VH-VL binders against o27280. Designs and how they scored, part 127

Target 1, 266 residues: o27280
Amino acid sequence: MDSMNVPEVLEIKRIVEESESVKTFIFSWDFRREVRPGQFVMVWDFRDEKPMSVSLIDPVRSEIGISIRRVGEFTDRVHGLSEGDLLGIRGPYGRGFELMGRDILLVGGGIGMAPLAALADEATARGMRVDALVAARTADELLFLDRLEAAGVNISTCTDDGSCGFKGFAHERLLTLEENHDMAAVCGPEPMMFQVMRILDERDVPAQLSLERYMKCAVGICGQCCLDDTGFRVCAEGPVFWSQELSRVREFGRYRRDPAGRRVPW
Below, E stands for the ipSAE of ESMFold2; O stands for the ipSAE of OpenDDE; V2 stands for 0.75 times the mean of E and O plus 0.25 times the DockQ between their complexes.

## First folded at step 5 (VH-VL)

Design ua2 (framework fv_libevitug; at its last look DockQ between E and O 0.18; V2 from the best seeds 0.00; counts 0 for: pae E 16.1 > 2, placed apart)
Fold by ESMFold2, look of step 5:
Structure ua2 (fold): chain C 266 residues (1-266), chain A 123 residues (1-123), chain B 110 residues (1-110)
Amino acid sequence: as target 1 above (266 residues)
Amino acid sequence: QVQLQQSGPGLVKPSQTLSLTCAISGDSVSSYSAAWNWIRQSPSRGLEWLGRTYYRSKWYNDYAVSVKSRITINPDTSKNQFSLQLNSVTPEDTAVYYCARGEDSYYYYMDVWGQGTLVTVSS
Amino acid sequence: QSVLTQPPSASGTPGQRVTISCSGSSSNIGSNYVYWYQQLPGTAPKLLIYSNNQRPSGVPDRFSGSKSGTSASLAITGLQAEDEADYYCAAWDDSLSGPVFGGGTKLTVL
């Protein structure tokens, strides 16, 4: 085990308000600890610890950004913090995205765009052509659009209510997009990812999908992040999985588990 | 302003089904940011959450363990309402029944309540 | 026999500070937000405090909430006659997968 198991207490350097419900918290980071897009960190507010997406990886400024949606007691407390306040961060953990080919499609729903924004930066830096389908319930929840455009990403949008871009679900918009990608990376609500995965599989596009499950240890020993039917540990074998790996998982797209282990619908 | 308006009979005989309806104004029963709850209040049990329905790309129901075998909560999007049915009632089901909006399923509080309906289970 | 425990009654005189306690466990108050509801006679409960210590719009700042460990407290300063009501604490319970309530505290303004 390396120093990833002990939280490092870091000062919040900058807060970017991405939407009314999403903030990106930016920290100084020592890049001797490598961070790859798709990996996650455990954020500790000195009471509780939760996994969070890394959305910005900037070795030049020696900074990482962590995007957090306000969804419960922990994230409410973190959203109440200011620049200069402290958080504990341990990690990074998990398997990140692997880039291949020259043309990549990103499909992100809501906060799922966070790890894909980091991937987009890496892909464009490698000279890849990047298309992104950015989905949300409403226009106000579309994330990272200005950042993606500044990076040279070709953006398509969709919203459930039609307030911006295509009215409908991400998989419905995907059916109308060009099929000339060497790979795809997908992150968002699990029902969306299931539908998108099936379309990409039919198109014979290699796809990597990032899953979220309840986590406690983040290093794969406690078993609380396991998927039914396979024994895959999201924190160790994922959170990024190839679509072929997920084809064997009965629970994918159908239910999740709360902190007490109870099956709950998405 | 979100308002909840309850309707339904105030007297039910034992072994029959209790049925109540909650009409919503100022919000949609299919709102992504809301969950629609039934709660009851009696001298013997105090306040007791019974269950909820909510929409997140499909409809979901969560029911309290104490009533799970007897309860059904149904949304009606065309009338912008949701209902409670409680089967096989006994005098222990006598209570004031409330419908309530939960602002988000992750925050677990009920910010708007109906005025309540006293339901008496008596032969 | 409510999941959350409150004193059955409390009292104070106008202008005083009163507190109402609420005791739970690690599966509810210890891990989740606490909410407080005020119920005036003959009316539905009204949300008074959410997320441990936050006030909805229209609730005076003389109402405040706090939480420590598996216990919570509602404080009322500058007590007024219209504060005479029943007060309930509530929290999500992880094991029961639903909200649980205290038994209520009858506040009497003397």
Scores: ipSAE 0.000, ipTM 0.415, lowest interface PAE 16.1, mean pLDDT 84
Fold by OpenDDE, look of step 5:
Structure ua2 (fold): chain C 266 residues (1-266), chain A 123 residues (1-123), chain B 110 residues (1-110)
Amino acid sequence: as target 1 above (266 residues)
Amino acid sequence: QVQLQQSGPGLVKPSQTLSLTCAISGDSVSSYSAAWNWIRQSPSRGLEWLGRTYYRSKWYNDYAVSVKSRITINPDTSKNQFSLQLNSVTPEDTAVYYCARGEDSYYYYMDVWGQGTLVTVSS
Amino acid sequence: QSVLTQPPSASGTPGQRVTISCSGSSSNIGSNYVYWYQQLPGTAPKLLIYSNNQRPSGVPDRFSGSKSGTSASLAITGLQAEDEADYYCAAWDDSLSGPVFGGGTKLTVL
C-alpha cells in the first residue's frame, strides 16, 4: 500500500480565523509529497475522518492549510482544537485544477473559495491575471479577501443581502460581466456552480468545477461518491471536473447522495 | 446550546387532528446542516420515525410511509419552530411524541430532543 | 415487530461488562451507520453512540459501539447504577428511506 494512504499525525502549527464559522489549520508539510490546488486530504481527529480541501500551499514555508467550516460534530471538535494539537492527515487525493492560458476567472461561494484561494496563489505566481468573483450570503461570510488582494487578484464580491458588492447570486453577477477569460475555476454550492457553468459554456469559456460529495475511502474503492450516469468517483476522477464532463452527470446541480446512499436535493 | 421545547394538547379525539409544535433555540429552523424530525414512542410500536422538514435552498419534507397520507410537518421561520399535524387519528396513534434535530450532512443521528409530549387518542 | 432486533432485557452488577446486541439486514445496518440511544426513565432518548463507535461529548469512554456485517453491539464496561436505562439501536434503512429503531433493551443494574 502506498504510504500516502496512512494518516500522518501532524501538529497544528497555527490557526487562522477566516470568519465566524471558518478556520484554516496550518501544518508543516513535506513537499516531497506533491499537492495541487483542488486536491483534498482526509482529516482524522482520531475518531472520525472527513475530506477537506487544501486552501493553502506554501512551498517556501513548507506549509499547507486546510480550511474547515463548522457544520457538524466532527467540525465542532476540530474547531475546538488549539495550536499544538494533533490531527491525522492522509493524502492528497483527487484531481486538482489545471491552469490554462493567461487570464483566469475564479468563481467561489462560501467555503468553496478554499481550493480557489490556493489556485489563485499558484496562478498569480505563474504571472497569470486572476479575476475572482467571491460570493457569500453576507459580507461577514466572504472568505480570503485580504489574502487574494495581497496576491494581486482582482476581486469582485457578491452577497445575497447586498451587504458587500453586488446584491444577488454569483451567476447573476457573472451575467453583468462581459469579459471572457481563457479558463474558469468554480467551487461553491452546487446550484451556484450549475448556473455559473451554464453561463461559461454559453460564452465558450473552458471551466473546471470542484464537486463536494460524501467520501469514505478517498481512493475510489467504496463507491460512496459515485456520480449518477457516468459512474465518476468524486474522490478519484474528481473532485475537479471539466464542464464537459459534468454535462454528462445527471445529478449535478440537482441532488447528491447522503451517507446512506439516498438522493438528497440541494 | 440547542434546545427544543414542545407544546400542544395531550388529548385528541378519534378522527381529529393531532397538532404539536416544537420551538427551537440556539439554532435556526432553516439551517442547512439540520433536519427537524418528529418521532413517536409507544409500547406497541416502539420508537417510530414519522418524518422531517429541512431547508436546502427550499423546503423539503420526508415522511414515513406508515403516516405519509396523514402527516404534515411545517416550518415556521418567523417563530423559529416547526409543527406536526397528524390527521384522522386513532387510538393506535397514542404515543409520546418527540421532536428532534438531525444532522443531514455526514450523520443521520438525532442529537437534540424535545422533552416529549404524551398524546392520548380517546373518545 | 421492530425492524432492528434487540434483546428485551439485559442485566449486570456494578463494575461488570455488559453487551447489548442489535441485529438488522443489508438494507440498514449492513449498509449504513449504527446509532445508539440511551433513554433514562421518564426522559427523552439521548444520543449515546453515532457512526458505529463514536461518542458524543459528555459520553463516558466506558460506552463503546461496534458493527460487523448486519449486526451491531453496544458494550458498557464498568457498569454503574446510573446506567440503568433503555437502550435503542438505530440505522437508516434504504428500503424504507428513513431511520429505523430497535425494540429497545432494558438494562437493569443489580
Scores: ipSAE 0.000, ipTM 0.475, lowest interface PAE 13.0, mean pLDDT 91
ESMFold2 (binder alone), look of step 5: mean pLDDT 92; pTM 0.940

Design ua3 (framework fv_libevitug; at its last look DockQ between E and O 0.01; V2 from the best seeds 0.00; counts 0 for: pae E 14.6 > 2, placed apart)
Fold by ESMFold2, look of step 8:
Order: C-alpha cells, then structure tokens, then sequence
Structure ua3 (fold): chain C 266 residues (1-266), chain A 123 residues (1-123), chain B 110 residues (1-110)
C-alpha cells in the first residue's frame, strides 16, 4: 500500500542558527527507515520542494537535522519558520558516503560541510582519525567548527579573505596538508570539488564527492538529475560518487545545467 | 570572561516555592551558542541536573523528569539573567544550587558555573 | 544511586598515577560524550575534561580522559597535593532525556 514516496508532514522540533545565513532544522524521525551520511531529503514548504542534505543523524534521540542556507525564495520562507511549524519531508534518497580505512580527510566548502558533519560523527564513533578542511568565503561562514572539535576532529580552516586560517581556496590549502589519508570525502562548490579531486587523484587517495543537480522526483524515474555522458542519476546513483566515476563525466567542474537543461558556465 | 552571580533566599519553608536568580556578565542570556542550566548538589544525591533554557529563534526549556512537574526556568533578557522556580518544596530539596552555562546546545557540558547558593527547606 | 557509577574514593601519593573509573550504559556513555569535573572543597565544580578526552585551556596535561564502550576513565599522573578534590563524570542519558552525573570520587593525596 505504501509503494510511492510522498512527503510526510513533520513538526520542527528545534532550530539551531549555525550562522547568519544557515539554520539547522531538527525533526523527530523513525529510524526503522535508515539514514546514512550523504543521503538527502526533499523538503516541501507546501509550495515548492528542494533537496537538502542531512547534517545530523541521531538514532538514539530519534532525531535528524537538516541544514539550510538562505539563498533564495524557498529558503527565505523556510528560514522564516519557527519551532512547531510544519514542513513536508520525503526520503531519504540517494547513495551515501562509504567509510574506508582508519584515516579520513573531509573537505567541505560552505554548506557542503553539512553532510560531512554527519559523516564526521559516524567516523569518530567508529574510532577513525578524522581531519577536516573547512572552507568558506569569510570566517563568519565557517560551519560546524565547535561540533567537529567536540567530536575530536582535527580542523584546518581556509577563507577567501583570510579572516580565519589560510587565506585562499580549499585546494591551495590542501597542498600544504599531510598526505597520509586512506580516503577523502568532499562536498562544496563544484569548481572547488573539481580542483580538490585532481589533487587527491594525484596522491592516490580514494575520494567520494557529493554533487548537486536539479531534481524533481528524487527516485530516478523522471531523469532530470542525469549527468552528461554516463546517464548517472544524481538522486539514485549519487549524490555521492567515487572520483573514478566522476572522471568519466565531461560536465563536472566545467559547466552546470539549469532546470530547463541549458548549459550554464561556472 | 563569562561570570555567573547567583542570588536568592537561603531558607524556604516546606510547600513554598524556591526562587533563585543567576546574573550573567560577559555573555548574553539570548546567545545562540549557549544554554543556561540549573544543577543542585546534596550529600544524598550528589550532583543533579534540573534543567536548562536557551534561545533558538524562540525560547526552549528542557527539564529533568524528576522535577518536571514542579520546575520553571525563565530568562530575562532586559536584566541579562535567568531564574529557577521550584514549587512545593520539601526538605529533600535542601541542596546547594548552581547555575551554569553550556557552551553548545548540541553538547551537554557546562563550562562556567555560578558560586552556588545553599537553600535549606525547613520550618 | 547515581546513573553513572564511580568508586567513592581513591588515593595516591605525590608523583603517582591515579585512575578514576566511570561506568554507564548504552543509553549514556555508550552513545554520548563523557565530561569530567573537579570540585575543590567549598567551590563550584570546574570543567576538567570535555568530549571524552579534550582538555580546556589551563588544565595541565597530567589530566587525561578516555572512553571505551560504556565506561570512561580519568587519569591523573604526577599527582600533586592540589589535586585533592572530588571528581565527577557526566554524560547525557537518552532514556531520561537529560544530563546525568556520576556519584563522585573523593581523591585523597597521602
């Protein structure tokens, strides 16, 4: 009887202001439906629906957290909500991160740190050594630093304006970091991820990268989240891909497509 | 340089309401990264967390199950303080009461403590 | 009876190593971080260890914390007379939906 995924209307249990532009919305969640770091949900505000990464996975408290950056009309409306207000949630969807080895590097840009914060919690709980490179345009936009520190993560920061940590781009900071990791997980602006992927490939570090594309159905039926060349559906075969899989994708790091399918340069 | 200063009466009669206040300097009671706790300590129970209040777009309270029916913790943004009210006290509520700041509402440690107030419940 | 179990007392001589245990369950220490507090006589508790094994600024490196399964441990090396105090472990407990403390360990420096 429940053969299709429809939004479940959930009450916002708590709201955490992570920065002036980012809030984490926390919901009660029945973990009989498993959630993995790197998977996403579709958030419905009764007018529009957008994919958002899960940033907190707490089966013990029966809670999930979804971190949302205010960037447009949909996210402005969601940011205007309060505890007790309702949102529709459907999911989780997609392929999450796979952990490997003992030592992991996380590279996150801006809101891309959200799924990596969830992964860091899992990795540290397994006893892995976790290094995180947290990048933003300015210090006020660095996310989850206290949470990562409390989890025992070794943090390096970089900001475009130099207001915190290394002044420059994430891939430039990466060149100055130790090269002793068993794997890496990367999420952020696609140009950043492309440059980081090239460095990690040259170091022979297995890397998983989380991509963003236009989504409508989120279950792989409509085909609107497909990548050029491969036919990979970001909502089904991704959003997390191994770097090996992405090396076959012409559009990665070079251009993107808008919801109408038009090629848009980076 | 966050400091917490407690005030309130040290003697309360049984069945009355225990009322304490904690004044904050060097931080704001409405700080988004903080939670404001009350803890008590007695020889028979040791340290016992009572509850907390914090601001995240609106005010939230978490109360220990053992006192949930009797406790209220209220912020006062104009005076930059928060209060404890514990109704219907008995001699078992005799303890040293502490206020404390939690630095992060995702985590549950208390990094700054008030000086403590001995409250005796007796006639 | 405390949710987290600590030995009621411990002792050592100056320069020795002392370990204080804290036992819990899967609903607290097994799932959540452990914190440690030092309480000197007549004073409020002071945060000593956070997030299992991290030291706040100003806490000497002779204090260390660890966690394994549902148990945690505070170690003090190079014991000094000023370390004579009560020590409490703390965690969160999901079944109680609240913060829980150990019963405390009175450390005596002989």
Amino acid sequence: as target 1 above (266 residues)
Amino acid sequence: QVQLQQSGPGLVKPSQTLSLTCAISGDSVSSYSAAWNWIRQSPSRGLEWLGRTYYRSKWYNDYAVSVKSRITINPDTSKNQFSLQLNSVTPEDTAVYYCARGEDSYYYYMDVWGQGTLVTVSS
Amino acid sequence: QSVLTQPPSASGTPGQRVTISCSGSSSNIGSYYVYWYQQLPGTAPKLLIYSNNQRPSGVPDRFSGSKSGTSASLAITGLQAEDEADYYCQSYDSSLSGVVFGGGTKLTVL
Scores: ipSAE 0.007, ipTM 0.406, lowest interface PAE 14.6, mean pLDDT 84
Fold by OpenDDE, look of step 5:
Structure ua3 (fold): chain C 266 residues (1-266), chain A 123 residues (1-123), chain B 110 residues (1-110)
Amino acid sequence: as target 1 above (266 residues)
Amino acid sequence: QVQLQQSGPGLVKPSQTLSLTCAISGDSVSSYSAAWNWIRQSPSRGLEWLGRTYYRSKWYNDYAVSVKSRITINPDTSKNQFSLQLNSVTPEDTAVYYCARGEDSYYYYMDVWGQGTLVTVSS
Amino acid sequence: QSVLTQPPSASGTPGQRVTISCSGSSSNIGSYYVYWYQQLPGTAPKLLIYSNNQRPSGVPDRFSGSKSGTSASLAITGLQAEDEADYYCQSYDSSLSGVVFGGGTKLTVL
């Protein structure tokens, strides 16, 4: 086993409260270990381990950020931590996003904005024009708006309740946008991603989508994150997939496997 | 094993078009895990990246600003090769030209190189 | 000239440790990975180091890379006669929107 597979115990340097339910935990990082947007790390609280997307990559400060949404017992514990507390981090793992062209569209929903925020930083640093469609259920759940704005990203917001920006879903907002981009990166609820992908395909916009699945090993051996019909492992062949790859994945946008391996609808 | 075989004329007259071809074996020009580059080397300018082409649901091209107005890199899927065209050449374009494979569009390293082709621009 | 700055020459005796520096700026080395190539006389460059300090398969562990700030360094330990070659650093420059190389360092094994 490579050294990257051994969790490194890291001190939480800083915690950023992104929303009521989302915190970003910042760690010192040795950038001799390369990391790119779209990759994930396994976070270990010495009781359980969960995959989390990297939301901040700062080689200047030698820091990475991991944004975590409070959704269950594990994340409850993590959200109870303070600066100076310790977590185990191993990785990064998985296939991250690629960047190409000059104009890029980011479509994110909820915590899905985490990897896209990192991608936005990289894209803008490369001199790309970045448009971001940021979606959430309500205004207070919209993530990284100030950060994206500071980076020079053109932001459009979408909320289910209309509390901010376009009232409706991300794919509905997307339909109102006429401009095509060189590529798109998408991350959020899978039903959202499915609809967004469909629209982008119709517009002949190359798209990358980051999937979320239950991942146990992160190294492609346990099979718990396997996608039906293709055998793609989200932790190994993903979590970032091209739309043409996902077109082959029967379960995409339809169902997922729960921790017990059962099919559960979205 | 991936191999790149270059071909093309070694002598080009000023104002004409430099044309080279790089044949790929052991990989596909349309591979989602590859980017195909052209680099040149001269005593005066050292190593200089010219541009790349790669396929990600559609074809993309990145060109160096220094040659952007004169350069075209084209893939040929039928022959599994890619080409370089450099228009309006001058003696400053005299160099050894290399084709090279990159593994990712996100990164910019080249892990497989062609044998190189000396192209001399002279009357 | 070259965007990245290298010493034009370096030398060492067999068994010695030699380091080759590569100096850049915030728009290249300061922000992007550094790569190193070895070029033997009359041959194409060969990838030696990628992503600052990673070795491709087949590259001896005598070769190592490091990066700090806007500078990078290639270290060769246990110098061998076969290491006599030109070495180039490479990165990406956002201001130029393109790949950039160092001027190269000719390493002589005495």
Scores: ipSAE 0.083, ipTM 0.667, lowest interface PAE 2.9, mean pLDDT 92
ESMFold2, look of step 5: ipSAE 0.005; ipTM 0.423
ESMFold2 (binder alone), look of step 5: mean pLDDT 92; pTM 0.948
ESMFold2 (binder alone), look of step 8: mean pLDDT 93; pTM 0.949
OpenDDE, look of step 8: ipSAE 0.006; ipTM 0.515

Design ua4 (framework fv_libevitug; at its last look DockQ between E and O 0.01; V2 from the best seeds 0.00; counts 0 for: pae E 16.3 > 2, placed apart)
Fold by OpenDDE, look of step 5:
Structure ua4 (fold): chain C 266 residues (1-266), chain A 123 residues (1-123), chain B 110 residues (1-110)
Amino acid sequence: as target 1 above (266 residues)
Amino acid sequence: QVQLQQSGPGLVKPSQTLSLTCAISGDSVSSYSAAWNWIRQSPSRGLEWLGRTYYRSKWYYDYAVSVKSRITINPDTSKNQFSLQLNSVTPEDTAVYYCARGEDSYYYYMDVWGQGTLVTVSS
Amino acid sequence: QSVLTQPPSASGTPGQRVTISCSGSSSNIGSNYVYWYQQLPGTAPKLLIYSNNQRPSGVPDRFSGSKSGTSASLAITGLQAEDEADYYCQSYDSSLSGVVFGGGTKLTVL
């Protein structure tokens, strides 16, 4: 193993409260270690380790941000941390997003907006026109709106309860949009991604989708993040996949493996 | 090992079309891990990127603004090659032309180069 | 004429450290990765450094890259006779929507 596989103990520089359930933890980063949107890091709280997407890449400040949603015991502990506290970070890992064309569509749901926010920053910096469809269950769960707006992103919002923007699901909102883009990047609940991918395929819009799976090693050796029936490892061949790759993945949008390796429906 | 082999005429008359071909071995022109570039080099203009093509469910084409109106890069999957077509050439288009492979669309470096082809535009 | 500016020439004796500068603007080096190429006489350019400071396989650790603001630098330590070549910096310019090169630096080993 090379040095990137050893967790580096880093001090939390800042914590940004994105929502009631989401915080962004900011760390100093040595950019001799390259990182791109769509890649993830393994976060170690000295008890457990979990994969988290990079949501902020700032070479000017020499910082990265990791956005974490409070969903379980590990994330509860992490959310209890304060600025100045320590976490172990190793990575980055996985295949990140590509950028192509001039007009890009981002479709994100919930915490799925984390990697897309980083991608938005990069795309806008490159002079691309970025449209973002930001979806959440409720208005208070919509993430990174101010950040995206500041970056010059054209934002459309969608909420399940209609508390903000379009009432309904992301794929339903997408159907109301007639404009085609050169490419799309998608991240969120897998059922959402599945429906969005279908629409984009019908429109001949190349799409990249970031999958979430239980990952243990992050280096493609344990197999716990393998996808049926391709054998794709989310940590190695992903987490960003092209739609045509996912079209070969039987389980995509249908089920996932839990920590015990059991099939569980979405 | 990936190799690029260039071919095409070294002499073109003014107002005619410059045409070069780059044959790929050890990789696919439609690889999702590649972008295929054309670059030229001359004493007067130095190294100049002309454009690239790459396949990501469909073909993409990026052209330099300086030649956009005259340039066409064409992939050929059947022959595993890609070509350069530059229309309405002038003596200013005289240069050594290179084909080169890039890693993906996110980056812009070129890690494998062809041997180069001197193209002279002269009457 | 080149978007990126390099000194036309540099020189050093064997064993010395030599640096080659590359200056750009906010639309290229300031916001995009810098790449470096080595070109031996009569050959095609060879990738030397990518993403500001990363070395491809086979490139000696004598070569290193750095970037600060709108400028980049290539450093060669332990200069060898075989290092005599032209060196080019490269980036992407967002305003031009295209790849840009420096004018090249001819390195002479004395």
Scores: ipSAE 0.505, ipTM 0.820, lowest interface PAE 1.3, mean pLDDT 94
Fold by ESMFold2, look of step 5:
Structure ua4 (fold): chain C 266 residues (1-266), chain A 123 residues (1-123), chain B 110 residues (1-110)
Amino acid sequence: as target 1 above (266 residues)
Amino acid sequence: QVQLQQSGPGLVKPSQTLSLTCAISGDSVSSYSAAWNWIRQSPSRGLEWLGRTYYRSKWYYDYAVSVKSRITINPDTSKNQFSLQLNSVTPEDTAVYYCARGEDSYYYYMDVWGQGTLVTVSS
Amino acid sequence: QSVLTQPPSASGTPGQRVTISCSGSSSNIGSNYVYWYQQLPGTAPKLLIYSNNQRPSGVPDRFSGSKSGTSASLAITGLQAEDEADYYCQSYDSSLSGVVFGGGTKLTVL
């Protein structure tokens, strides 16, 4: 039986409250099953299951962490759990981020910082210089700042309301940053990622972006996570894509599809 | 093109059971992309969500705390419909009752609504 | 009383901008999406805004939504006579484990 396709019931070892709406759930993990930053797992609460990005990869302590934003009923139920409670985990799935060069820029919006926090840990462990642009609507919604600082990441912040750092959107802040990175990794609201991708492409900075789509099977056979024009399956060919791959996708940044297949603006 | 058609009696006596049915066309009650809701509306209390059901390998039921002890929502895949049963009604349960489709279990908005059924609870 | 607070009425003249507020708490609007519905007399509510600021297909650009902290707003620009209706905000409330609505705002176009 393939351990990737059957949920393993795991005990919640530790819970970290990242913000009022975001918690990180930490589990013991056997790293014979390799996990890369940018991969995701399916989290099963014994009623429903949803894809969640891996935000902590710690082979030394044999731990993984999964950060979950409270946005609806499933995530409300998971947020109500305590240490010692059980969750089903299957995975990891998907293509993770690939590191390149010596200088990396991370651009994260909201919960999108979760997979980038895991990438920051790997990049700093390899001796790379890491700059992170952390974006949110308000200061209280900026995620992982203490963790990133402890890892040696150089942090720039922006908030829509100006309560911390640059007042404005991530792509506006990006215009004011140095243009000396070997690569970028981007994750957050798709409209933000589209604008950031265009700036990075214009500057000839190789960029990888992590997409979120509805997923049901997580192994690439159901087709629910497909992108327009390419047939890419987010759960199999992504969730991480190079900007060159996404530049061919008319859907990206302009609309999404509801479960009935109708176009819905972001 | 999804449509919801409600049916059921408009008059119910106190202490009896209110029972309504919502027939679905253009979608399946067992669709993984949907959740099936009941909402009611009265002049004094406004809009009030009662609960929902949805299928994700098995059936799930979420009920508002205010009615949880009295409510049952039943899907019927054979007839492609879902029903509302509210036990032990009082005049406070008099309202226009709506069924509605939600996009999935992750979001809580209702994009398709039934026509509404006025249910009066009185002797 | 309604969990989410809306003004009971609002008014404007054709062509004006009007806003309708919706006030909640950290357990609902502060942590969850806000949705808006328009209800014409004798009809079911119609989804107007979802996920704070998104418009379904067929909803004119003059309707917009926003959220800040524990409050949300529906804005209508270029007000038209056909906009005269009741407007409801909605969210999910984690402490009540359920969907919550505002009390509604009757918009009069003068």
Scores: ipSAE 0.006, ipTM 0.408, lowest interface PAE 16.3, mean pLDDT 84
ESMFold2 (binder alone), look of step 5: mean pLDDT 92; pTM 0.947

## First folded at step 7 (VH-VL)

Design d1 (framework fv_libevitug)
Fold by ESMFold2-Fast, scan of step 7:
Parts: structure tokens; sequence; C-alpha cells
Structure d1 (fold): chain C 266 residues (1-266), chain A 123 residues (1-123), chain B 110 residues (1-110)
């Protein structure tokens, strides 16, 4: 915990089961503290604290939602909670998405659809045309399709195994989609985001990409995820970056860093 | 699981409008993961894609260039069906007409087909 | 004329391997997925192969697809009498902005 930004203890108002491995936890929120799509909060279960993207922003109902995938001990414990139970929330943190133009393409992989679902709500509320490519390994891992449809989004799906929509990877499906967008927003596994970014760059579509590994940097926790090769010296600049910024990062999509800080291939 | 059932006339006179319907069971015509297509087959031209309709916040339709000026493909959500209207028909429009589900719009994957309707255009 | 080129006929005897070709260009097969359909007399086409080389549930592993450059192939091993049918390839054509089919191959089992 930091001496500033103490977690607020909030009651779980509602839980939405998005899939066997993903749940959205909904809390009452005081919108005197502004929250933007692409920002995250720190979730505290009174033992550990982890960064989670905000997936629902609803000022009319005074609610936020946080979508959590079951991937380890912390998330297993949180998934075991029920409506009425308590969690600590602090934030929001990080740089959110910016919207421009008339038309936006969203490209999301797996849980990467969480911050993009919140962005879709804002873009449609502004009267933008929204096209979403929702990608996952299997049909069971496709997220937020009903919510995106309710928001008025034009949806395409693809799965690695062909169990729903196009059979193949997100970048392969993207090559068959309409090329005319004023901007794009991308969130998912880093190798997927790299391939998608290259296609969007060739189409002259400015893109924003959300990088999970920079969420901890935004709160000053991570020493290994800074973008050394680009002149970015402040860890709080993420998690959302423009493709122009990432095109100058030699490591993006090609290398990660091990616990010793050495470059290793994906 | 998914079934497509076609209905419509087998004989149409030149210059008239051809109208066919395709009733869907086992899926919704407004499914966001599907598009609903018309494809015809004739000895002279083989298999020919005519167009599709699909729901993604609103209804969209795409048409093959060869028929675009004469064709309309419309959904009917209350009856869970979609239709083909082809205006100003000529003998060249004589074909077996199929409706088909595309697994995702733009995918090209026609995974379920109707039984087909033979339409003869003659005086 | 069909946009994709298939041989109009092919033949084999039971137990043999038969290959059916489908030739296109950079604007269709060269850039896009290939699909194959089997059509028995008096019936609608049935999806046999999708995404170049994948089989739907219920299609025997005797059927396989491949793609190289601007051409694709359907291979049938262990040919059976019931395989006698018309076979069609399909792709998307970027220049036409629409789906295109081959002219079809009538497979005769001798």
Amino acid sequence: as target 1 above (266 residues)
Amino acid sequence: QVQLQQSGPGLVKPSQTLSLTCAISGDSVSSYSAAWNWIRQSPSRGLEWLGRTYYRSKWYSDYAVSVKSRITINPDTSKNQFSLQLNSVTPEDTAVYYCARESDWGSGLFDYWGQGTLVTVSS
Amino acid sequence: QSVLTQPPSASGTPGQRVTISCSGSSSNIGSNYVYWYQQLPGTAPKLLIYSNNQRPSGVPDRFSGSKSGTSASLAITGLQAEDEADYYCQSYDDSLSGYVFGGGTKLTVL
C-alpha cells in the first residue's frame, strides 16, 4: 500500500458471469472521481493487491465494473466472493483512451476486450460508428458480445480453433475487414497487438494500444517494464500508448524481460 | 441443429419480380455471429453469390456487382426469416436459388444451406 | 466463365487417391482462405473443407485440403463409391469485392 491513495472498501453490488473464467464485479461509484475507458484500479482482497482494467463506466446508474480472469491464487479467491462481500478499490490510475474522428475499430483478444467494452460505450454515446473485432482461442473465451451488440457495435469474431466466426488469428481476420477507420484501439496479447499494429500502420490508421505490463508502472511498482529505447523515463505514461510511440520500441511484440531484466523472445 | 427452409414460385415471366423466402430454425436472423446469404446455381454460370444481410447494431446488406441494381435482401425478425427480391428478371436468371448461413459476416464460410428452389424464367 | 479454375472432371477407382485442383490469382486464393463443398445429385452443396485445410465435424479424415500460392487442392484418399459427386472450391476476390466459386469438378468412381 502507498501512504496516499488508501483503498476504499466497497460492497460487491452485482456479479456478472462473462464466461467460465471471467467475472465482472460491479460497485457503486462516486463520479466526483472521474473514470475514463482505458484506466485501471488496484483491487485489494485484504491479502494481495492487483491492477484490473475498468470494463464498465455507468454515470447514470453510478456504477463501475471490473472484469477479472481466473489465472492464479488472487483471482481464484476473488472469484469465490459473492454479492454483498467486500473488496478494497483504489484509483483510477493510468492514461485512458482518446477518441477522434467518426469511425473507430476495436480489436480485442481475450480479457483485452474488458477496457475496450468501456471504450465502445463512450464511442457509441458520442455518435461514432464502432466496428469491433473480438478474438479468442475458443468460442467460450469470446467476451462482451451481447453488451457490444446492445451498445450498437458492428461485431466480427474470430477464434484460433474455428469454434465461432473466422478460423484464424486476429490479424488474419483484420485483413478481410473494411479498411476505412479514423482510428483504432487494440488490447490483447502483445504478439497479437504487434501484428495488428503493423496492418493498421500500413492502412494509415492511428491506433492506441493498451499494454498490461505497464499498469504497475503507472503506480510506481514496476522497474522492469519501462520503455528504455524510446526515451520514456516515467513509468506512469501507460498503459495506453499510440502506435507512433510503440513503433519506436524495439522490444514491443518481439521480446519480453525476465526477472533479471534480460531480453528474451516471446 | 440449424435448418433453412425455402419457399417461393418456380415459374416467373420475363420483366417480373422474383420473390423467395428463407425460414430459419435453430438460430436467430438477428444473430451477431451470422450473415444470411443468397447463392444461385445454373449450368451456364455455375455457383454465383448474390448478396447477404446481417445485424450489427442495425441491418446491413451487401450485393454482388452483377445484380446490385435489381436485388434486395431483407430480414424479418418477427418471423425469423429473410427474403430475396430480384427485379426485371430475364431468362439468364433461371437457376436453382439457395439461401445459406455465413458463420460470421465477411468470413465466406457457408456452413448451412437451404434445400434450393428451381426458378425458371420463361414466357 | 468461373473466376477460379477447376478441371471439369476427375475419376478414380475404389481405394485410390484422387486430387482436385483449384487455380486462382493473387486477388483471390493468393490473399484469402479457400473452402471446398461436396454436392450429391439433387442436394444442396455441403461444406467439406474450410480455411484451406480444416474439416467440419462429421467429415472423414480421408478428405484434406491444401493451399500453395494462388492454387489449392482437395485430396481424397481411400476413394469410396459414395464420394461420387460434384466438388466446388470457393474464395473471396479482393478486386470484385465478393465471393467467387470454381466451375466444379464431377468426380466419377469407376
Scores: ipSAE 0.000, ipTM 0.408, lowest interface PAE 15.7, mean pLDDT 83

